# VHH binders against DegV domain-containing protein DR_1903, part 28

Target 1, 288 residues: DegV domain-containing protein DR_1903, of Deinococcus radiodurans (q9rt62)
Amino acid sequence: MIAVTTESTADILPLQLGYSGIHLLPVPLGHQGQVYSERELPPDQLVNLIRTTGEPARTLAIDDEVVARTFEAALQGSKSGRLVHVASGSRFTPHFEVAARVAGQFGVRVQVIDGGTVSYALGVQALHAAHLADQGADFGQIARALAELRERTLLTFAVESLDFLRVNGRIGNVAAFIGNWLGLRPLLAVEAGEVVSKARVRGQAAAVRTLLSATHQFQHQTGETLRLYCGHTIGGEGAAEQLQGQLQAVYRDLPAPLHPLGSGLTANVGPGVVAVLAFPRRFGLGHA
Short names: E, the ipSAE of ESMFold2; O, the ipSAE of OpenDDE; V2, 0.75 times the mean of E and O plus 0.25 times the DockQ between their complexes.

## First folded at step 7 (VHH; framework vhh_8k46_1)

Design Y6 (from X2 with D31S G56S S57Y S106R Y109F; at its last look DockQ between E and O 0.01; V2 from the best seeds 0.00; counts 0 for: pae E 15.2 > 2, placed apart)
Fold by ESMFold2, look of step 7:
Structure Y6 (fold): chain B 288 residues (1-288), chain A 122 residues (1-122)
Amino acid sequence: as target 1 above (288 residues)
Amino acid sequence: AVQLQASGGGFVQPGGSLRLSCAASGFTFSSYAMGWFRQAPGKEREFVSAISGSGSYTYYADSVKGRFTISRDNSKNTVYLQMNSLRAEDTATYYCATDYEYVDSRYPFDYWGQGTQVTVSS
């Protein structure tokens, strides 16, 4: 069975790590010269730290030695002696390039796949890869399946401002949105491995309606039964609950769980985010 | 580490009531669905009830609808099962469980606590 790794910012929940056997590459957080793991700085403490100091937090580059140790640990537990690493999208972070460089030291034993996405959309790819590996899939089969999954995944989200993404260098300089008094929330999507701006809307209700509309269009275009997730950072819980309720009113047989996002993603997108993640249910994620 | 501890089982006469509790730790409780399952000796484990992370949605097996009520208190990291009008067929070990995805009987919950025995006998 091929071992699977991904980044700690994939927002895979602890129980899922347990049954999947996925190893996490730890992505460090930095604030004013101090370095934290995501577990050392939970989202509420991260946001308080940013607000009280007025200084941003950032996800940091991962040391080559940390990557190599993570790969070695995952290979140690692998019956096949083979590993696939699913990296966050190369257009979002430097992590794919670092992982690919380190993977070169392992030859054919380690393959790195550009996940083309972030957060739980990345986590879903890692979970699906682990599921396929458990069923005996090889590198090629996993890579093809993940390419199909990426093409059939909707990730759309409303942020409170673009400032967090701008400071972290994740979407270029779109600083044209200034100030809370405008009441506008940018809506972004991940498309073809890039973050794209879809709209700016006024208020929580409009943001939720736009996410719901995107979900309806996506279901219509694919014609498939979907898995749905209502993602949120700290402060976005109310919007996520509203989205969940509206999705379940329309898709009565489909769960739409609330999915909290960790500190690494919160540093990059800020508090108050609400998101929808959707993909066809036929892409299994494994379960105990 | 994730911990789920069910309690509140016991002996009760038919028609009686019990309230089960499941205390949770080691994860963000409000983000996970909670469920109750039961298993009688020699039988397959069966779904009883589930509740979404927020508590907004509840689900029940047909055999317990109208008699059992699931609830949760996210400030205490606890889920409850109020069991009324108990019958002999309700005799089983009751397990609480948590799952990221709530409520599709085709997809069992990912993590399980130790069970608590409920015995309904005359």
Scores: ipSAE 0.000, ipTM 0.207, lowest interface PAE 15.2, mean pLDDT 84
Fold by OpenDDE, look of step 7:
Structure Y6 (fold): chain B 288 residues (1-288), chain A 122 residues (1-122)
Amino acid sequence: as target 1 above (288 residues)
Amino acid sequence: AVQLQASGGGFVQPGGSLRLSCAASGFTFSSYAMGWFRQAPGKEREFVSAISGSGSYTYYADSVKGRFTISRDNSKNTVYLQMNSLRAEDTATYYCATDYEYVDSRYPFDYWGQGTQVTVSS
């Protein structure tokens, strides 16, 4: 069975990590010259740190050695001696590049896949990869399946500020939003490995409505039964609950669980974020 | 109808403090961002501070960073502006604002309340 690794910022739940066998590559966070492990600085502490200091945090590049150690550890547990690493979008972070470089040290044993996304959308790909690996899939099968999944994944989120993205240098395609965005909630989506602006609305209710609309449109476009998730950062719980309620009102047979998003994403998009993640149910995530 | 009413203004000496309040009604308060603006005589209205609906994020004009603090109590439908270390240049009529419509990126807030005068003078 092919081993699967992904970044700690993939926002995979502990239970999911337990049954999937996925190993996480720890992603470092930076704040005021200090480096933290993303998993060791939980979102509430991160937000508190940002608020108390007035200084933003950011995701840092991963050291080659850390990547290599992670790969080695995962490979040792793999009967096949093979590993798939699902990396965050190469256009968002340098993690793919680093992983790919390090993978070269392992010959053909390690394949790095550009997930083209972030947070739990990345986690979903990793989980699906692990699911496929468990079924005996090879590198090619996994890669193709994840590519299909990426094409059929909706990730749209409403942020309270673009400042976090600006600070982290990830605001490129949303530069048009730069200006009089005060009091507005930008809605962003991950499309084709890029963050794109979708809308600018006032307030939580409007954001939720827009996310709902995006979900409906996506459902109609795919024509498939979806898995739905209501993601949120610290402070976005209320919005996520509202979104969940609206989704469940429309899609009664589809659970739309709340999914807390981790410090990695929080550092990049800030608190108060609500997101919708949707993809076809036919993409299995393993035992859960 | 959306109603916004600012209060708490007054006369203060340089270095002093004031706390402004804005009572809101006519909409689901907690769902929408609130902002403070000010307009000095002969000047254009300028942004001072804003806070998200949840209160999770706050934003400040550079001129007031470190001195002003925006907060809100959603249970009271009120947004506050704590102004410390006030300066003469802070003298202005302060306005509370909100917007709950999908807006063009060129426009900040569409709804404005009554202003409250802040005068910083020796």
Scores: ipSAE 0.000, ipTM 0.230, lowest interface PAE 12.4, mean pLDDT 87
ESMFold2 (binder alone), look of step 7: mean pLDDT 77; pTM 0.765

Design Y7 (from X2 with G56D E101L S106R; at its last look DockQ between E and O 0.01; V2 from the best seeds 0.00; counts 0 for: pae O 14.7 > 2, unsure alone 60.6 < 65, placed apart)
Fold by OpenDDE, look of step 7:
Structure Y7 (fold): chain B 288 residues (1-288), chain A 122 residues (1-122)
Amino acid sequence: as target 1 above (288 residues)
Amino acid sequence: AVQLQASGGGFVQPGGSLRLSCAASGFTFSDYAMGWFRQAPGKEREFVSAISGSGDSTYYADSVKGRFTISRDNSKNTVYLQMNSLRAEDTATYYCATDYLYVDSRYPYDYWGQGTQVTVSS
């Protein structure tokens, strides 16, 4: 069975990590001159730190040695001696490049996949990879399956500010919209491995409506039964609950659980974020 | 059927350059990453470089970073490896591979071209 690793910022739940066997590559966080692990700086503490200091936090690059150790550890636990690493979007972070470089030192044992996304969307890919691995899938099968999953994944955020993305240099195509955002909540989506601006709205209700609309449109495009998740950072709980209620009103047979998003994402998008994640149910996540 | 035809290998002195090519057929070329691997005598086959289907992303082993450049022409279904500042340790049989979207390390190798020999020697 092929082992699976992904970044710690994939926001996979502890229970999911338990049954999936996925090992996490730790992604460090930086604030001022200090380096933290996500365990050392959970979302609530991160937000507090940012607010009290007025200084932003960011995800830092991963050392080659850390990557190598993670791969080695995962390979030791693999009966097949093979490993798939699912990395965050290469357009957002250098993590894929680093992972791919390090993987080169492992011959034909390690395959690295550009997840083209972040947070739990990345986690979903890792979980699906693990699921497929459990079924005896090879590298090619896993890679192709994840590519299909990426093409059929909706990830849309309603953020309170673009400042966090700006600080991290991850605004990309969204930069064109940075004119006057006062009082507006930007809605962003991950599409084709990039962050794109979808809308600017005023107020939580409008943000939720827009996320709902995006979900409906996505559902129509795919024509499939979806898995739905209401993601949120610290301060986004109310909006997420509102989104959940509206989604469940429309999709009565589909759960739309709340999914707290971790410090990695929080550092990049800030507090008060609500997100919708959707993808076809046919993509298995293992023994969830 | 998937076919990969590598070429461009040869003899070169240290510090010299070579450009490898791999012509592909039998699949939608732009949908798949292409990779180069190499195998030196007595050593295992190792990853050298890879390029995404679109060509937007490139990846390199540490040993070749800064010296090798991978590129592709999707209109020609061809991937290239420009090798500069060649060293004796670069001597190996080089293979191109596909059937993966980013970096493929599968064994056995289902879609691999024939190797092309690169020999760096004074």
Scores: ipSAE 0.000, ipTM 0.214, lowest interface PAE 14.7, mean pLDDT 87
Fold by ESMFold2, look of step 7:
Order: structure tokens, then C-alpha cells, then sequence
Structure Y7 (fold): chain B 288 residues (1-288), chain A 122 residues (1-122)
């Protein structure tokens, strides 16, 4: 009933968009003064463009008018005339503040939730919100459910370099470790709406083992049956497959699907990333 | 590797019927939604229909509601799209999809794989 929007960088799969009805707020990409949509610059082309030019790409601020048109389009399809927007974490991007400012033009019809995260962890929140809305949940019920989901979500990842996060201004609390990372891959997590450093490891096998260990600790602390995803940017497929195999060896009855990450995420974290996303299975995503 | 094999396309006259099939392998089929997209020449790929892993929930684009029926047989790892009352506007390549992830392991970002052509013409 309540319409749901989120950002194009939430890495929601096309079929999920189809059955959830979520509308995406397009996050633009910039490279050398040129502006692209994520569709115009898929991850392989993005990486090639960065590599051949030697110049970084950035996610850009979203124009207020684009936000307003997105909200208006989503409201037109809503029987309730109400909309919830799930924004990427306010500690990571300016998008929450922009969405909240524009939502003021719509009064109580549009509420914006700070998702406190990025990528498919954000996408999961949007999917869960859409699932609850289909069950007749109101704003308050959705907001409370997403707050619980955020508290019970593990998102941890191994990057090849902090440079992508740095040039996009997404380095956060890990900036102080730049000089300490020579020759090692940082493992980072999203905790309490912030990027934090978890480990430094050498090589793919160590990164995968550390992600697996983090998953086991998380399962132990929550005591819940988890949904698991092996996220990756272009170039990280092999590590994600290795992680998937090791997770399935331990969690024999739980799938851990590979989840490719889009161009907006790739611009911010770089190629060769492998990630684990975990959260309790009881948070439905609008399928099964 | 994940594989989705769409079939059943062909030529049909307006008002006719056609049944598409998609055989799936490489994942626990019953745990994931399946669906269909289509793409006409020069147009963006658009959502057609989806069905939940259990088969209990179905979803349809407005343009096909009442004419198309999605179903699945979890014992055969197959999803079907029954297309009735076909119109010229339904002419497109139809693609099978899943919310598991990959449809072709040779091309890790090729979500769509090979489609099946449906042509509706008098």
C-alpha cells in the first residue's frame, strides 16, 4: 500500500524490482566532467574507463528535481498516497539529507528513513519495507522493523585499496589507517551507520577466512538462522565463489548466492571486492 | 553454474496462445522467485511476470494482467508463462529470470542470458 523508493546503488536485482514495485532514485556517476547513469556505465565499462584514463569516477549528488520526480512517480502508483524512501546511510552520502529536504515539499505523504548502510544491505531494507507495505504496515511499523533489521545486519567486505573510498569522500573513520595498509587488504564493516576497520589480511584465502569467521561470530551472537549473500564487485568473482563454497560447507541447508554489485558501489569501493551480507531469515524480502 | 534455458517462442497470430518454459539448474529452485522479462527491438527490457519460490504469489505487469499466467513445477525445476490473447505489442524476446543471481556463468554480469523470440503478426 505504502510506496517504497530507494537509491539505484542499492543493487536490487531486476526481478526483485519487478515483484516489489520499488522505484529507484537514480544516483549519477561522474568521470572527467561527464555524467552517466549507472545503466549507461556498467561495472566492466566503468573499470575500463578508470583504468585507461587513470582518473577516478565518483557518485554525484542527486538534483532536488530528480528526487521530487521520483517521489511523485512512486506516489502516483500508491493507493495510500504515502511513500517511504529508504536512503543510504547519512554518515556515508549526502543522499539522506537531499531526500529529507525534498520530502518536506510533500508533507506527511513522504517519510525518509536513514538506512545507515549502502549497497545490497540497503536493498534488503527496501525490499523488506516493500514486503511489509504489501502486508498493510504503516510508516511507524516499517520504521521500527527496519531499525531492528539494521541492528541485526552484518555487512563486511575486503577491498583491494582504500583509494576508491577516499576519492569519493566515503573513507569515514578508517582514513587514519591509510599509511598502515601497505601490502595488505583492508577488511571493513558497516557498524552503527559507519565504516569501520576490522582486519588487515594478505591474499584472497585469508580474506575469505576472515569473512567466514565474521559470519560465524555473527550467527553465534544473534542465535538466528541467517540469510547469506556473497557480494562482489567486478574482479571479485573468484573470491566470492570461494566464500560461497566455504559458507555452504558450514551452513549446509542455507544458500549463499553470489550478488554482483553495480557501478555506483564499484566507483566507491573499487574492483576485486568480496563481501558477506548476513541478516536473520525472518526478515522477508517479498518472495517465497 | 546457474543455467536458465528459455524455450517455447515462435510465430503466432493475434489472439493466439503460446506457452514459454524455462528450465533452471545450479541452485535450489524452490527457494527463489522466477520470472519473465521481455525486450522489443529498440526498447528497454521490461518486467512481465514473477512467481514466488513456493508458487503462492504471482505478479504481473499491467499490460499482461488477465492474459498471461505464470506457474512453476518445482519437481521439474521449470517455470512457465502461458500467454493468451496475444497482441502485436507482445512481440519481443522473452527472458527468464531469477532472484538467485547469475543466469550465465560465462558472463558474470549477463543477468539475462539467451531469450526466446515471440512474434505476433497477422
Amino acid sequence: as target 1 above (288 residues)
Amino acid sequence: AVQLQASGGGFVQPGGSLRLSCAASGFTFSDYAMGWFRQAPGKEREFVSAISGSGDSTYYADSVKGRFTISRDNSKNTVYLQMNSLRAEDTATYYCATDYLYVDSRYPYDYWGQGTQVTVSS
Scores: ipSAE 0.564, ipTM 0.836, lowest interface PAE 1.8, mean pLDDT 87
ESMFold2 (binder alone), look of step 7: mean pLDDT 75; pTM 0.747

## First folded at step 9 (VHH; framework vhh_8k46_1)

Design Z1 (from Y3 with G56S S57Y; at its last look DockQ between E and O 0.01; V2 from the best seeds 0.00; counts 0 for: pae O 14.4 > 2, grease 24.7 > 24.2, placed apart)
Fold by OpenDDE, look of step 9:
Structure Z1 (fold): chain B 288 residues (1-288), chain A 122 residues (1-122)
Amino acid sequence: as target 1 above (288 residues)
Amino acid sequence: AVQLQASGGGFVQPGGSLRLSCAASGFTFSDYAMGWFRQAPGKEREFVSAISGSGSYTYYADSVKGRFTISRDNSKNTVYLQMNSLRAEDTATYYCATDYQYVGSKYPYDYWGQGTQVTVSS
């Protein structure tokens, strides 16, 4: 079967990695000239480091050699001698471009897919790819399936501040605007490979209600039974639990598990973030 | 290129009404929240009202709640601010803005239109 790789920032759980066979491409984090792995700098330590030093952290570009080694390792474990790499959105990170470039060294053996998203939304694509691969899917089938999944994925998140996005060079000149939006919490979404501004709300309760509303709207639009996840960065646990409670009250037959989001995302969006991830249940993620 | 063109400002007596309009271009209008801000002489620019991309959610400063109404027509790429029961303290230059504009590959930006003057005076 086709091997599957994705970035370490895809926020796939250890258990899921275990049964899926996905290999992770490590994404480095940078802070004050030091380079860390996500393992070396978990979210709580990352946030503490940023707060204590006053200096931002960021995800760094991946070295070509690291990409090549990851691909080689994955291919060695593949009987088919083929590999699909699911990369984070090309509009968000340089990782797709690097991966695509390196893939050229492997001829037709490696296909790189632009996931058009980040964090566990990316992870979901990778898991689905692995699931399809396990069923004997070819490159084309996987690519088409992931494209469909992308079009039918809701990822909306409420941040406490845009400061983290700003300091990481994701948002320009936000400081002046933030001052004018005092007390408002931004809600953002990833749609069609882009970040869009959905709303600014006051307070956690309002943020959760807005996320719930977005989920309902999405469910009506798709008309499908959804898988739901309540994502959160460090400090967002309470909001995520509140979201979970409300989702479960409405969708009694659907689990909405909490899903911790890792240092990669935390570096970019900051602590206290709560997110809803939704996509049609028919997209399988494999089984534990 | 992103463009925001505001209009509708003018002179009005206390208790009067004005309707501001902001025509937007250069981006997918419905994907982004739009906001109105104002700045009076000698004061900092302050938030007045905002509306989500879909129009489903509206927000108001406490000082304008019940008097101002924000709306948008996504088919016309226009955001509106209906201002009723105007007061002297509403006198300011009003600005239209989008708080998050993802232009290019990796960079969202904030965009502001040119101000339109609103003067409330007897």
Scores: ipSAE 0.000, ipTM 0.230, lowest interface PAE 14.4, mean pLDDT 87
Fold by ESMFold2, look of step 9:
Structure Z1 (fold): chain B 288 residues (1-288), chain A 122 residues (1-122)
Amino acid sequence: as target 1 above (288 residues)
Amino acid sequence: AVQLQASGGGFVQPGGSLRLSCAASGFTFSDYAMGWFRQAPGKEREFVSAISGSGSYTYYADSVKGRFTISRDNSKNTVYLQMNSLRAEDTATYYCATDYQYVGSKYPYDYWGQGTQVTVSS
């Protein structure tokens, strides 16, 4: 079957890596000229380092040799000799272009898909790809299925500040909202491969209410039974717990687990983030 | 009710071996991934290894790769961790976990059981 890779910033859980066989392309972190892996700088240490020094951290470009080594490792485990790499959205990061360039060295054996998203929304695409590959899907079938999944995914989140996105060069369509209105939190969404501004709200309760409302609208528009996740960076746990409780009060038969986001995402969006990720349950994640 | 029961810990000399077992009940065992985590005194719980429901895929933390082997027997609802070339740093309480989720779960990995102690000392 076709092997699957994605980026370490996809926030795939360790047990999911175990059942999917996905290999991760390591995205390095930079701070004051020093380079770290995400594991070397867990979210609490990352935030402490930023606050103590007053200097931001950034996700960095990945060396071509590291990309090639990752592809080779994944191909060695593939019975088909074929690999699909699901990259973070090309409008967000340089990683798609780097992966595509390196994939050229492998010819038809490696195909790169622009995931059009980040974080666990990217991880979900990689997990679904691995699930389809286990069922015998080819490149075209996987690409079409992921395109459908992208169009049926809600990713909406409340940040404390746009400054983290700005310093990482991930600001895009929300650049006009630079500046911090005291006490207001921007609410952003990923739509059609881009980050868009949806609202600005005051306080945690309003942020949670807005995320819940977006979820209700999305469910109503699709008419489908959803998988739900309450994403959060360090410091966002309380808001995520409130969101989980409110979602479960409405969707009584659906789990809505909290999903901690790693250091790569924390560097880009900052601490205190709460998010909802929703997509139809029919997109399997390969639990067997 | 979901239950995970880890066993097989003990005292061992550096370089020695132990095999841990985790018996699972209360869910369809073969449908879900299993894993091992450990917690040393004064430290946070850390990931050790994971295995797919079918057993086709395994994943290891860098600190144990090449020394530890995860496996499962779906007919016995049991996951195993073979630990070889043990070091003092491997001393910890070892817990098994599953990716089974239900309404009311706060986080993934909620079903750890009581764990089993592994002590590596001269």
Scores: ipSAE 0.435, ipTM 0.743, lowest interface PAE 2.4, mean pLDDT 88
ESMFold2 (binder alone), look of step 9: mean pLDDT 79; pTM 0.790

Design Z2 (from Y2 with E101Q; at its last look DockQ between E and O 0.01; V2 from the best seeds 0.00; counts 0 for: pae O 11.3 > 2, unsure alone 63.7 < 65, placed apart)
Fold by ESMFold2, look of step 9:
Structure Z2 (fold): chain B 288 residues (1-288), chain A 122 residues (1-122)
Amino acid sequence: as target 1 above (288 residues)
Amino acid sequence: AVQLQASGGGFVQPGGSLRLSCAASGFTFSDYAMGWFRQAPGKEREFVSAISGSGSYTYYADSVKGRFTISRDNSKNTVYLQMNSLRAEDTATYYCATDYQYVKSRYPYDYWGQGTQVTVSS
């Protein structure tokens, strides 16, 4: 079957890596000229480092050699000798470009898909790709299924500040909203492979209500039974728990697990973020 | 509360065998996947094997495929790892985990249970 890789910032869980066999491409973190893996700088230490030094952290470009070694390792375990890499969205990270350049050195054996997203929305695409590969899907079938999944995925989140996106060069279409009014939280979404502004709200309760409303509208528009996740960065636990409780009150028979986000995402979006991820349940993620 | 008690570790020669057990309580065992992870000193915890709630599907890391077998007995709320043809690189603390808390709207794998030490040396 076709092997699958994605980026370490896809926030895939340990048992899911075990079910899927996905290999992770490590995205480096930089702070004051020092380079870390995400493992070396977990979210609580990352935030402490930023707070105590006053200096931001950034996700960095991945060395071509690291990409090539990751692809080689995944191919060695593949019976088909073929690999699909699902990259974070090309509209606001450089990782697709790097992966595509390196993939060219492998010819037709390695193909790269622009995931058009980040975080666990990216992880979901990688998991679905691995699921389809296990069922014998070829690259074309995988690419078509992931395109459909992208079109039917809601990823909306409330940040405390746009500054983290700005310093990482991930600001995109929301740059015009820098300098938010005092006490307002930007509410953003990933749409058509870009981060877009949806609202500005005052306080945690309003942010949670807006995320819930977005979920309800999305469910109504699709008419499908959804998988739901309450994502958060460090410091966003309370908001995520509030969102979870409200989602479960509305969608009584649907779990809405809390999904902590790793250091790569925390560097880009900051602490205190709360998010909703939703997509149709019919997109399998491997064995459950 | 979820309880995971791993046991069956020990000291073995290369080529030897061990069987690990993990007794689970605090949830409907048969409804949820179980897994084994291991951690050698100075290394990250790594996936070893997983089994679905029904036991119908199993998954193995490449490094252990063909040598290790995961199984479960849902009447005893226990998951097992039969480890054959052990090698020095299998030396680690082995932990069991469940996806119960995550699929029930909790954090993933925030309790690993007690590990059991496996040491493979001449």
Scores: ipSAE 0.200, ipTM 0.589, lowest interface PAE 3.9, mean pLDDT 86
Fold by OpenDDE, look of step 9:
Structure Z2 (fold): chain B 288 residues (1-288), chain A 122 residues (1-122)
Amino acid sequence: as target 1 above (288 residues)
Amino acid sequence: AVQLQASGGGFVQPGGSLRLSCAASGFTFSDYAMGWFRQAPGKEREFVSAISGSGSYTYYADSVKGRFTISRDNSKNTVYLQMNSLRAEDTATYYCATDYQYVKSRYPYDYWGQGTQVTVSS
């Protein structure tokens, strides 16, 4: 069985990690020259730190040694002596490049896949990879399956501000604050490994409605039964609950659980974010 | 109808403090950001501070950063502006504002409350 690793910022739940056997590669956070682990800087403290200092936080590059150690540990647990690493989008972070470089030290034993996305969307790919690995899938099969999953994944965010994305270089220049900012809530999506603007709405209710609409459109496009998740950063709980209620009202047979998103994503998109994640149900996530 | 009622203005000496309040009604308060603006005589209205609907994120003009603090109590439908270390240049009429989509119009409207005068003078 092929072992699977992914980044700690993939926002996989502890329970999911438990049954999937996925090993996490720790991603460090940086603020004013100080390096933190996600455990050392939970979302509430992260936001407070940014607010009090006025300085942004960001995900940092991972040391080659840390990558190698993680790969080695995962390989030791693998009967096949093979490993797939699912990396965050190469256009967002340097993690793919570092992982690929280090993978070279392991010959043909390690394959690195560009997940082309972030947060729990990345986590879903890793979980699916682990599921396939349990079924005896090879590198090619896993790679193809994840590619298909990426093409059929909706990840849309409603953010309170574009400032976090701007500061972290995830989006271009943001228009200066002008009078209409007071109710502005941008909706963004991850498409083809890039952040794209989808809409600009005003108010939480409008944001939730737009996310719902996006989900419906996606449902029609795929024509498949979906898995749905309501993601949120700190401060986005209320919006996520509202989204969940709306989704469950429309899709009665589909659970839409709330999914807290960690410090890695929070550093990039800020607090108060609500997100919808959707993909076809036929993509298994393992034992859960 | 959207209503914004500001209060708390007055006369203070340089270095003094004031706390402005703005009570809001006529909309789902927590869904929308609230902001404070000010206008001095002969000058254009300028941004002072804003806070997101959830209160998770705050904004400040550079001129007031470190001296002013914006907060909100969604249970009371009220936004506050704590102004410390006041300066003569802070003298202005202060306005509370929100952005609200009042009608099933695709276009949001800006709503402003009545101004409250802040005068900083020795």
Scores: ipSAE 0.000, ipTM 0.251, lowest interface PAE 11.3, mean pLDDT 86
ESMFold2 (binder alone), look of step 9: mean pLDDT 76; pTM 0.765

